# Ledger of designs, part 23: VHH binders against Protein EXORDIUM-like 6 (EXL6)

Target 1, 305 residues: Protein EXORDIUM-like 6 (EXL6), of Arabidopsis thaliana (Mouse-ear cress) (q9m8t8)
Amino acid sequence: REPPSQIPNGTLDLSLLWYGQFTPTQKERVHDFIESLNFDAKEGLDPKVSAWWKVVESYQERFEVKDIYRQKKSNRTVAPRIKVKVVRSYVDEKMKYGKELTMGNGEKLVETAIGNMSKVVPVVLLSAQVRAHGVGFCDGTCQHNALAKIKGQKEPRRYIMVSNPEVECPGECAWPFHTADKGPRGMTYQPASGEVGADALVIQLATGLADLATNPDLTKSLFKSETTPYNDDVKKNHESSSMYIVDPATKCTRVFGSGAFPGFTGRIRVDPITGGAFNSHGINHLKFLIPSIWDPKTKSCWTPM
Key: E = the ipSAE of ESMFold2; O = the ipSAE of OpenDDE; V2 = 0.75 times the mean of E and O plus 0.25 times the DockQ between their complexes.

## First folded at step 11 (VHH; framework vhh_8pnl_2)

Design m1 (from k4 with S27F I28R; at its last look DockQ between E and O 0.51; V2 from the best seeds 0.61)
Fold by OpenDDE, look of step 11:
Order: C-alpha cells, then sequence, then structure tokens
Structure m1 (fold): chain B 305 residues (1-305), chain A 122 residues (1-122)
C-alpha cells in the first residue's frame, strides 16, 4: 500500500496550572522547553530537544498503528509527529487550596487545569511554597502521570503533576543540581538557566511528558480525535508485546548521558560561559538538561548524547 | 521584550464598527495570552477581552457580544472587531500580552502597547 502523501500528526494540547508563586525564569524555562519539543533548531546545534522528542514519538512505531508510514527513501517506518502546544497557562498565586496538598485538593487542581476544555492534558506545577507529600510525592516520585476522575466526565483524564524540586526531596528531584540525598556523592552541576528550581522543574516536566506521550492510551486518544489510526486491537497487541515499557523516562531516572552510574549523570556538556550543564539544544540556542528515555530495543537508556 | 503596537482607532458614529489591530514585533507572539483593555477619560483602565494561546476567549460584561477578540499567530497580530459601537465605548484601547493568566489578578500582563484612541460620536 503506497504510503499516504501526508502522515497524520497528533496534537498534545497542554493546559498549564501554576499553583503558587513562580519566578519568571521558571515560567520562561518551561515554556521554552515545551516550544523546543517541536522546534527544528539550526543545523550544527546538536543534540536537540526536538530529537529527543522524536524518540518519544517513535514509540508509536512499536504499536501496529495504521498511520505508520514507510518512507520510500529510507525504507524506514515513520511514526506520526506529536505536536505539543500550550493552549492555556493559568496561575493560582494565592493557592486557593492551601500550601499542604491533599489528594482531594490535588484533584481539584487538575479540574482547575482542565476547565471547560475536553481535549487538553492538564499539567499542574507546584511552587516552592507547596508541600505535596499528601499526594504521594518524594520517595523517588517527583512527578505524577496519572488518571483522574473528573466530575461530569465519563472517562478519566490523564494529567501531569510536578512537585517543586527545590523543596520536595531536592536530593532526588533536583539532582544533579542538588546534592543527592542517598547514594554516592557525585559532582553537582549548575543549571543552564542559573536557577536550580527552573531546570530541575524542566527535567521533571520532561519526564512526565515523555511518559505520558509514550503511553498507548494517550496516543490512541490523540489520534482518535483527528484520525482513526488505531485499531481496537492495539490493546491486545500491547499486552502481548514484551517490549512495551510504561514510563520510559521514569525508568531512566538520573541518567542524562552515556556511561551513567550511581552518582554520575553520564557524559553531559557544560556551557563554557554560564557553567550550566546541558545535553540538548532548544529554541533560541537555549540549552537544556533533559532525561533519558528507555529504549526497549537496546535495553538501555537513550540520551541525546 | 515584546513591542506591542496598536492601530485601527479613530472616529466612528454610533452603531458603527472598527477593527483594532495589535502587532507584536517579537517572535514569541504565539506564547502570549493577549488582551484588550480600555481607559476612558477620568476612568480606570478596564478589561475588554482576553484570548489564550489556544484561542479561549473571555469578554467583559459590557461587551455583550458586540466585540470579538481574535489572533493570527502567523502575523503576530491581535484583533478586536468592534461592532455596534456606543458613545460609552470612547476610550484609549490598549493591547496587553503575558505568558499567563493570573486567576486572581486578571489585569496582570507583562507587556503593554501605547494604545489607540477610539472615539464614538455623532
Amino acid sequence: as target 1 above (305 residues)
Amino acid sequence: QGQLVESGGGLVQPGGSLRLSCADAGFRFSRYVMAWYRQAPGKERELVAWITTGGETNYADFVKGRFTISRDNAKSTLYLQMNSLKPEDTAMYYCAAGYEIYMYSPDRFDYWGQGTRVTVSA
């Protein structure tokens, strides 16, 4: 079957809720990162955030998706693209539900992020003023990619919630910009933005986004809204595929470059001017440190470097 | 820093129409929540409408369906189509841009234009 002339692309619409007070750098960094996912940086600025996102997109190839097309020139199967956009960004600076979050309040934040939008992925970002132990953060958990039952909706909604990495288990969530709480004390790096809270937040957000976008349930929903590329049999095939890994970015926690081991990030770059650590380039020549993604084929954590 | 430049203001008769434009010289227009504000002589600045990056819109109560806020990301331009204009709509109209909507401070924007004057008079 001749590949269709146009590969249908999916769109991931993010609705951001900033819960608490954030610095301008934190907000800007998050927006810059998200924009970098689909940005084709100039030639010569490798590795790229967009290349990292292409790996995330490639997870679709593992599933017998109808809209996987073989490019004639490369004999490679090309997965549809996932365009990521921020469709809204709201700030609750007063923290309506308080500084100590409960599970119930967490759900309300997700509801707030959703608003009246039916097709968005709510992303709840918690400020340094917020303690989120009550919603299950810490102990190796720095972000949640989960399903929430929303009142009035028939189907649960997937959401991302990110705790503040500077205050919620910083040794885990802000590493390598913060000294590790446990394990070998390795080298601590400086963030490229100059703010630990900003770059660490991006790491956690990136982790959550990767985990979310590689989830077959989400991808199915993304494409179903635009095209019907998924056969109902995809669920059956996923169960049988021994190669499917849930949360591939989470699986590669603390791996940022090749040769990583406990206490060592792996080979990453340091900006000679800022001293900031990075492993990818984004928009406007911005440098990011982003998490690795598990590659089931190689059984290793893939990094841009 | 985004430079916002409003245009399209002028003198119009009651019941008339105007289309305001706000051009952003910056490259980050698509990131901005955009808003129109107005300030009548001797009055406080008030929100007219805002539009999110995703195209969600909100209008002040006085608009009552007469105005439409829209955006063209390709042109980095915000629009306000104003129909059925009234003398009470006479004001300086300002374009505003921000990265976020503050839930409890809806007037908090990062960038402001210089304004364009709208006069509705018989």
Scores: ipSAE 0.815, ipTM 0.918, lowest interface PAE 0.4, mean pLDDT 87
Fold by ESMFold2, look of step 11:
Structure m1 (fold): chain B 305 residues (1-305), chain A 122 residues (1-122)
Amino acid sequence: as target 1 above (305 residues)
Amino acid sequence: QGQLVESGGGLVQPGGSLRLSCADAGFRFSRYVMAWYRQAPGKERELVAWITTGGETNYADFVKGRFTISRDNAKSTLYLQMNSLKPEDTAMYYCAAGYEIYMYSPDRFDYWGQGTRVTVSA
């Protein structure tokens, strides 16, 4: 059997569950960010959110997807694309499981986000009024890219959970839009959207998406459904890859630009009209602050600026 | 911010037809669940139909079979084809839009038009 000449493209379908009360700006900002991932207009301002997403996509050619196909290193110039889209978006405005989450209720929220869909990534977004320490937030963790046991399913399901940190832990999880709990306290910026919670949710979601999209279990699913793999022992090869990237956005936590160190974002820009901080551009010239991505070739964080 | 503008209302005879349109000037139309509501004089506003981004539809019992909701994402336009009109269909018709379905408030939408009047002669 001949291997394909190019790794096939994939699709990442998101099912959103908004748990609690959110402003229109918070919802719009998240939707705008997701659409910006695959908005690759030739014109417009750099750096682009889509260019950042292409770094994530390039890891497929470098590491995990190559293991699926066992392809020798080649001089190719185009990485496979991952189309990200929202296929469902529901709001639980009454917070069925209350404002204080537990691990068990967290899994029930993931089940709700999945519904009857077998091929989605559930994304649970927690409003500022939700206390999420019981699921691990605000104790070294500002977003989850994890597995949940789902009733009636043989395999656990990958999910993303994010939380608006404005109330519970702004100093840990809303930085740089709030003074940091650790290190120099004076380094803060205004959110480009005008709402701390909206832009903090984007940072968390961007981190979760990048880490999820490079996860070996997900990359197998993305490309198995598109094209039959060349190598039939794929299940046994994921840990045998010569280079394997685990959670590359989390490895670059709080790095937003070149020259970053604890308490300093690195090089980023400030919009002279709004005062909002950003390091990338999305659809309709919207400005976003997004995390950096670990680059295994340089052994350093790839920064948007 | 989306701006919804209805058109196509007017005066018709019983048994007649009208086609309502709702245009959105914003670039986010393709993300919306879209709906038609109506409000007769002295009555509460009631759902007529909604349609998702993928074209899934839902109709109120009183209009099912006579009205058809549709959308054209390329033109950012929502439609309501109304056939076999009755005097009881006389109302102000509104389009509505939102990104999400609210689990406990299914009639809650983020954006509303100003309405277009439909009058069916008694």
Scores: ipSAE 0.479, ipTM 0.733, lowest interface PAE 1.2, mean pLDDT 81
ESMFold2 (binder alone), look of step 11: mean pLDDT 80; pTM 0.818

Design m2 (from k4 with I28Y; at its last look DockQ between E and O 0.88; V2 from the best seeds 0.76)
Fold by ESMFold2, look of step 11:
Structure m2 (fold): chain B 305 residues (1-305), chain A 122 residues (1-122)
Amino acid sequence: as target 1 above (305 residues)
Amino acid sequence: QGQLVESGGGLVQPGGSLRLSCADAGSYFSRYVMAWYRQAPGKERELVAWITTGGETNYADFVKGRFTISRDNAKSTLYLQMNSLKPEDTAMYYCAAGYEIYMYSPDRFDYWGQGTRVTVSA
């Protein structure tokens, strides 16, 4: 008697920590984007944010998820779904560690976002007032999907950190909503939300979530079930027979549509009413500009349009 | 235009119980941290309890384990079970909602209900 062999849907529970001052638009934009990940509209408002997220979910077939559930035979090809949910959202409006973060204080913010929750993914959002060079921003990096050493814990914790770049490094981390600092001068577009920082945060968060959700070390926690046996040894070696891709959204930095090249976003749309640039649709007919995702089969960036 | 509607208040004897409800007519209940506040005559509004979308709770010290906050996201409803009621619990009770908990302004919420009156009489 074989048990039902369906791989259960996973969950990705986020704990947000907003460090510093943010506008209502910035907070609402991030919440709306997160909710759009698992929202399917039936009418013809394509491309959808949820279709983009389904590409991320499809990478679970490449990370030996079936070995976690010890599948013996399978004719099913449907990738499991990952529900993304905000379970806590805290604001440190007074910036306990000041405006100039160090690596050590950055890890303390991650600890704060974790709190006492064992299965949460901490997401730290840094406001435009924060000088985040000490944490590694604005030196070729605009978002983190990384490990932090947490005081009193045996294993490091995976986290996402993003920064509103509109003051510190808009040319590096807010393109195409600001002229690029390096490479071709590049095209400039208006943010669909009306705020450079809000839409830059969405690009960074989308990149971090995609890179995190495709990380094989996270696969075990996404799909754990009390009734399903686990093989804890399956993801310890990078030389397994499965294809690996590291940080597939980061690998497609500055690619937003088909035909992209340095200085050109690729094919995207501009809302004729608001003038805002986008490549996807979310909840409430909201429009988002989100990154592309590397596809190892085609050896190219999968683009929203 | 208010989205939050409280119910369940009333007159009760000391030591009695009441269950307050707060219904959200909007579609954003599942995003909100939800809270109960109260305001006694002549006093400032004060936090009773809050509950996050993930179920984390916080209670004011004066609750002393007598009250329980809970939520049902499928019904878009917040609850406050109040036991061992005292005359000092007499107040208007308000439901509040917001996206975030502010670490230095914990009473900062975006939406408020109209209130429901709880009276604990001798």
Scores: ipSAE 0.620, ipTM 0.805, lowest interface PAE 0.9, mean pLDDT 82
Fold by OpenDDE, look of step 11:
Structure m2 (fold): chain B 305 residues (1-305), chain A 122 residues (1-122)
Amino acid sequence: as target 1 above (305 residues)
Amino acid sequence: QGQLVESGGGLVQPGGSLRLSCADAGSYFSRYVMAWYRQAPGKERELVAWITTGGETNYADFVKGRFTISRDNAKSTLYLQMNSLKPEDTAMYYCAAGYEIYMYSPDRFDYWGQGTRVTVSA
């Protein structure tokens, strides 16, 4: 099938809620990372955050999306792009619902992040002052990609909530910038930004975003609202497919490069100037350490490196 | 760091219109929540309007539909279209930029311009 002149793209509009106090570096790194998802870095700066995101986008090919076109020149299937934008960024510096989050309060945060916007993905970021055990963090969970029932809305809304990796199970959530709580004690790396809380936060956010963007429910929603009709039967067909994996980034937790094993990140790079660990390049030559994505075809965790 | 430069101020008659511009020389305009503030002589600085990266807008009560805040990311420029100007609108108008909107400190922005003076007089 000849690719149409224009491949329909989806847009992921993020509404950020910063709950508590955050450093400028934390905020900057998050924004830089998000912008890097769709940024074409200069030639020669490989691997790229944008290439990582292309892998996330490629999951659409597995869902037999109608808008998948085969490029004549490369004989490759081209999946529609997912543009990611921050459309809103709010800070609750007073922590209106307190420092100890309950499930109920968590839902309220999601509601706050949504506001009056119908098409946004709320992303709730919790500061170091917040304890989120009450909402199910720790025990291997550093971010939630889930559905919330929002008052006044008929359909549940998907959201991302990220606990603070410096205080909420740092051995799990801030690894490899923090010593692991469990398992072999491997080498601890320095964050490229200089702040553990910033780079670890990006890892968790990246995990959540990847898991969210690879979810058929989201992709259906993204393209249904666009010019491309999504077949309702896609979900049913996907559930029956042995290739369908939910939360592919979460599945590859603690894998950041090739050859990873317990206590070892895999092969990653260290910046000779900053000493910071990274496996990808983003906007303005920034360096990021981002999670791996499960590839059901190869049955392995794909990394930029 | 954002370098904001306001322009478009001047003398206008009551009922007249002005269009203010705020140009950002930096590369991160598209990341900023942008706002207009004004400060009249002898008064405190007050919010006029803000616009999110997504284009969500908020206006002060005194605006009453007379002003429109907009942004052009391609030009890295913020605008304030002011119509039906009144003498009480006389003030120095400031452009502000920030990454976030603070819910309890709406006047907290990271960058500020030098301002452009608007005078509404017969």
Scores: ipSAE 0.822, ipTM 0.921, lowest interface PAE 0.4, mean pLDDT 87
ESMFold2 (binder alone), look of step 11: mean pLDDT 79; pTM 0.817

Design m3 (from k4 with T53Q; at its last fold request DockQ between E and O 0.79; V2 from the best seeds 0.77)
Fold by ESMFold2, look of step 11:
Structure m3 (fold): chain B 305 residues (1-305), chain A 122 residues (1-122)
Amino acid sequence: as target 1 above (305 residues)
Amino acid sequence: QGQLVESGGGLVQPGGSLRLSCADAGSIFSRYVMAWYRQAPGKERELVAWITQGGETNYADFVKGRFTISRDNAKSTLYLQMNSLKPEDTAMYYCAAGYEIYMYSPDRFDYWGQGTRVTVSA
């Protein structure tokens, strides 16, 4: 019987491209949210952003105990840890490719975010000045998690694209911080950061990160290492059904707490000082409103509260 | 807010080497893009090099492979290894930090050190 190997620690290295004009609050809010994903201190208030991220990590419970402990008899699984880091943050305030996105200039933005880095996830953040209908925003879609074909590369690259929705589609993509365009309008809430665009960007980025990190195509890339075995026969060796439910955060659009229904966020809290709505805590006691995550075992949205 | 403190400057003969250091007393060093700037007497401050949070580097054209920027996030320290020094490299060298690189305004950094003097005699 061999000694156990460590559970794999994957990394999700983000290269941010801020396309257009953003406020300091919008940039700081996104950075603070990303840092909060791996902030797992025993102190601090629940629910934690890091606990939410652990739910995301659990979808990658594909390593069987036999692969970790090198035993032939076990088929139990464990969840890996995924470290999320910003490795570059670029700002193009001049909007080199214009403010009207097409598939063509959208791909150029992804290429810019990648640069010459082979192992990053490009994240393109579009300012309120940018019209993004040409790449699929504002027609049921408030963030984009997709593949782009990059010139000179064999495999397509996964990317996240988010947009500050304050101008183009606030009623579609900034709810509950703005009145909804259709359906039950419901109550609206104040953003915890004080800026609708900042907190809307966090919701969209959180959705994209959760959908990306649960994507089966990334399992091999994120967790394969020489020190921790990766079982290539994952479908047969794992009891998780995450590979049958794609985009689990997108599936829970507009669900932020228990008991949600059209026009109602579900149970969330309001900061008594700022009036800002939230359902989780991050670094420096910051408060965030983040999406729920579909749980295929319960056939319902797992909610932070 | 971190406070940046440079060290390692001094007087050097042409062709010599120096290693500059910049320590960040703050706890968020890993979130910063870090850069070195220099300002010769009577001239404008100019970028020497920057290094991203992930280690990607960029150098001014005048470096010509003579300088190497690096960082040690565990020690919260930025370095500039300067080789093959020329009298033209005589300047006050500054450490700078910020969260973003502005593609068309590369001198936009939020925090600056007080500088360390490098003198390359003729």
Scores: ipSAE 0.678, ipTM 0.844, lowest interface PAE 0.8, mean pLDDT 82
Fold by OpenDDE, fold request of step 13:
Structure m3 (fold): chain B 305 residues (1-305), chain A 122 residues (1-122)
Amino acid sequence: as target 1 above (305 residues)
Amino acid sequence: QGQLVESGGGLVQPGGSLRLSCADAGSIFSRYVMAWYRQAPGKERELVAWITQGGETNYADFVKGRFTISRDNAKSTLYLQMNSLKPEDTAMYYCAAGYEIYMYSPDRFDYWGQGTRVTVSA
């Protein structure tokens, strides 16, 4: 099959549900981060958040999409781009389902995040007022992407839920902006935004987004069309291969730079003005600390720095 | 900080139509949830419609299909197509921008325009 002349981009439409009360900084940082995913302007500073996202996008090359989008002349595989945008943003400031979430309530939040939108990825962000042990957070889990059964829908919907890193196992979820609960006590850094809850939230969101976007199911969802065949058998083969890694960002938790080891983030930068730790730049030269992503080829965690 | 500028208001006869525009001078229009409000003389400001970043819309009960809210993110512009206008629609119409829709405080917006006057009169 001749590769299409133009590689279609995928679009990840995020529907955000802010469950509880969030600071303006938290909200702003999340939005800034999301916009930074596709911000590739030349005037941007390196390393870029968008470069990180390109690594996420590159996971698509592992699937049939790679064959479809091979350029005839150079045999160069160009991974389709994944555009990410917020299409919906709601706040449940009263926390309709209470401050202690159950699995059932979690599903309700996902439903709320979806609303009437059929093609969105619901992202549920939990505020500091919320405890979400009931939905499986803490004990090494700060965010998760999972499938939720939604009433009236035939197929389960994939969602991202992010617990509040300041209150839900902060030593794990807000590290390195918080002292680690376990392991060597390394250096604690300041967040670039000035708010631990904001930058830590971004780390977790980034982790969840990367995990979601590298999932073959998402690839199928984004690129499967009448014009873009998707072979499920190929998916199965890849999943069975030693190269396939589920949740590659989660696999690289606590790695933020080269040379990372327990208690040490790896090579990251500190803003001389704000004192904030970062390893990437986004829109408007904003500084972010974002997680690493597992590279199955090198069998190591890839970092922006 | 977003600067919202409304336009398109004017005098129209009952049954007539107007198209209001709200231009954002800022660079982050696509981040906003947008809304139209109106305030009639001697009345409180009331929501007319809102639209999410992705185009989900909600209308006040009094709209009854007469108005359509839309947005062009490329132009950083919000629109309100008003058809079948009634004298009761006479009001100052305001554009509002926010980042989120608050489920229990839907009138919570961060930025407001100066308004454009709509007068429906025979």
Scores: ipSAE 0.868, ipTM 0.945, lowest interface PAE 0.4, mean pLDDT 88
ESMFold2 (binder alone), look of step 11: mean pLDDT 79; pTM 0.815
OpenDDE, look of step 11: ipSAE 0.812; ipTM 0.915
ESMFold2, look of step 12: ipSAE 0.618; ipTM 0.791
ESMFold2 (binder alone), look of step 12: mean pLDDT 79; pTM 0.813
OpenDDE, look of step 12: ipSAE 0.760; ipTM 0.885
ESMFold2, fold request of step 13: ipSAE 0.593, 0.638, 0.650; ipTM 0.764, 0.795, 0.826
ESMFold2 (binder alone), fold request of step 13: mean pLDDT 79, 79, 79; pTM 0.808, 0.815, 0.814
OpenDDE, fold request of step 13: ipSAE 0.861, 0.856; ipTM 0.941, 0.939

Design m4 (from k4 with T53I; at its last look DockQ between E and O 0.80; V2 from the best seeds 0.66)
Fold by OpenDDE, look of step 11:
Structure m4 (fold): chain B 305 residues (1-305), chain A 122 residues (1-122)
Amino acid sequence: as target 1 above (305 residues)
Amino acid sequence: QGQLVESGGGLVQPGGSLRLSCADAGSIFSRYVMAWYRQAPGKERELVAWITIGGETNYADFVKGRFTISRDNAKSTLYLQMNSLKPEDTAMYYCAAGYEIYMYSPDRFDYWGQGTRVTVSA
């Protein structure tokens, strides 16, 4: 059967909650990054954020999604695309639930991010004014990709929560733009935006998004209403296989380029004008430093560089 | 920079209906949260309704189901269907666009139209 001319695409609708005060640069970088995920930058600007996202999309192949088609010309299997859109950007500058987050308050933030929307992925971004130790940050975690029980909903909702990398264990969460708290002190890089809090935030968000989008539960949900059903049997089998990896971006923490080792990011680029470190290009010729993604086939962290 | 242009205002009798439109000449309409505001003579500008990119809507308390905000991203146009109009609805109606919704600053938008006048009178 000739593959359909158009592969059904899924859509990941993000609802952003900005909890606290953020700089314009932080907000801009986050939005620009998200837009870059599905943006094909001009030819010659490699590597691309969109290519990075294609790797994330390729995880769908692991689960033998029915809508995977082989392109006749390249004999390559093409996975359905995941279009990412911000459908809401909501700002709570007064921090309604206080600066010290508890688990309970965290859930409320997730609820706020969801609003009255049933199909969105809530993304909660915490400002520098917020301390999120109570929700498990600064314990080897800079972002949460988790499930929350939402009142009135039968099924838990997956959410992303990102702590502020400038205040929540910056040596871990803002690396390599901040000196590492532990391990070899390598070179510290400058952020492409000029703001550590902005570029580090993007790294953590990217990590969370990659982890979320590669999760079979989410991908199943994305395509549930579409013509391509997931094979549940295949999913079960893959979960039991050694090839199934949860949170592939988290697994590749602190790897940003090839040849990475403790204290060294790997081979990344530095913008000659801004001095900012980057490993990918996004919209409007913006440069981003984005995390690596575990490749179960090669058993290595894939980097844009 | 998006230029918002409102239209559809006019004179209508109590109980009548109007449909306001706000067109964005820019290509970034699909990225904006859109809102309608109104300002009556001698009063402060007040929020009527907003709609997110995702279609989430919020209405002021005075709307009470009489108005419907909608958007057509393909046409880069925002609409406000106003039914059961009252004299109290007489105002200049403004279209606003922003990247964000501020929980405690509902009037904080990046772009504003010139407004369209709605007069409800017998």
Scores: ipSAE 0.713, ipTM 0.867, lowest interface PAE 0.5, mean pLDDT 86
Fold by ESMFold2, look of step 11:
Structure m4 (fold): chain B 305 residues (1-305), chain A 122 residues (1-122)
Amino acid sequence: as target 1 above (305 residues)
Amino acid sequence: QGQLVESGGGLVQPGGSLRLSCADAGSIFSRYVMAWYRQAPGKERELVAWITIGGETNYADFVKGRFTISRDNAKSTLYLQMNSLKPEDTAMYYCAAGYEIYMYSPDRFDYWGQGTRVTVSA
């Protein structure tokens, strides 16, 4: 059989676990952002959230997806699409493990988000009243893309953990919606949703999703490979490799538009009705401020505008 | 903004079967978890089953393989096939929809139907 002219499209199935108290706006904003990743219609205003996601999808040509499908590398191969969807959304308002999470209890939340689903990416969202110890939130880290050891399983599972930073560290993890804690303070802006926490969660989730979806360890899972995402074969395949950029959205922290520098977001827009800052358009005429993604060709952050 | 309408209830003898339907007259069906609840007179409303957008299901223990929840996303319709009915299954049956499943408050859904009555005679 001859290789196809296109790499098959993939899926990224998310299982959300909302730990603690969240407003309806915070939950709706996250769901709407995720749906906007798939919004590739010609109509609607540009730049689109889906155009940003296409940059993430383009990393697949650099992460040996063609090797999985036994294709020669070619600039004529169209980058695959990755459909992102929420397959389950659990809410634990009672905070089973309290407001102070140990590393071990954080892993139990990941297990809960996975449930009996073998091919999901768990996303744990922590409300503003929750403190997760040992992951570096508010001490150099604003989202956590990591591996968790799941009881009864040999291979670890990739997960995303985000925290609503509006109480603990808005100047670190909700900038530009709050004055920066470190470095030049620069201009601040209003969140397009009207809630600092809601739009900060979107920034951190977007960062985590981009870093996860560009990670070659998950490529086979994304494209419905017949093998597991992790290969424990001692003879690892080293016959093809791509230049890897670790966490390319995290690498562009605080860059939201062209010309960014410490204290300045770069070029972004302000909604004349709400006063909210944004750099992209999603479903239902919604506006989002989303991070940039490192581009190894230009050795700079690719910006939505 | 959505409107849920149940149908298919009625009187059935023990051991019989009944199929409930819930139609969504709005656009909420494709984004939401869907669920069936029931409430007998003088009792608290209880979860029967839920089904996610992707088709993952969960059943209350009292179902014990007798009921099957399903959804047809193209027709925006939720179903509950009830087999081996017992007098204890007599209740008003409600459909519900929401983005989230609340782990410790399972009756928290954004939209509810008005119910359809199921009566299993003795």
Scores: ipSAE 0.524, ipTM 0.760, lowest interface PAE 1.4, mean pLDDT 81
ESMFold2 (binder alone), look of step 11: mean pLDDT 79; pTM 0.803

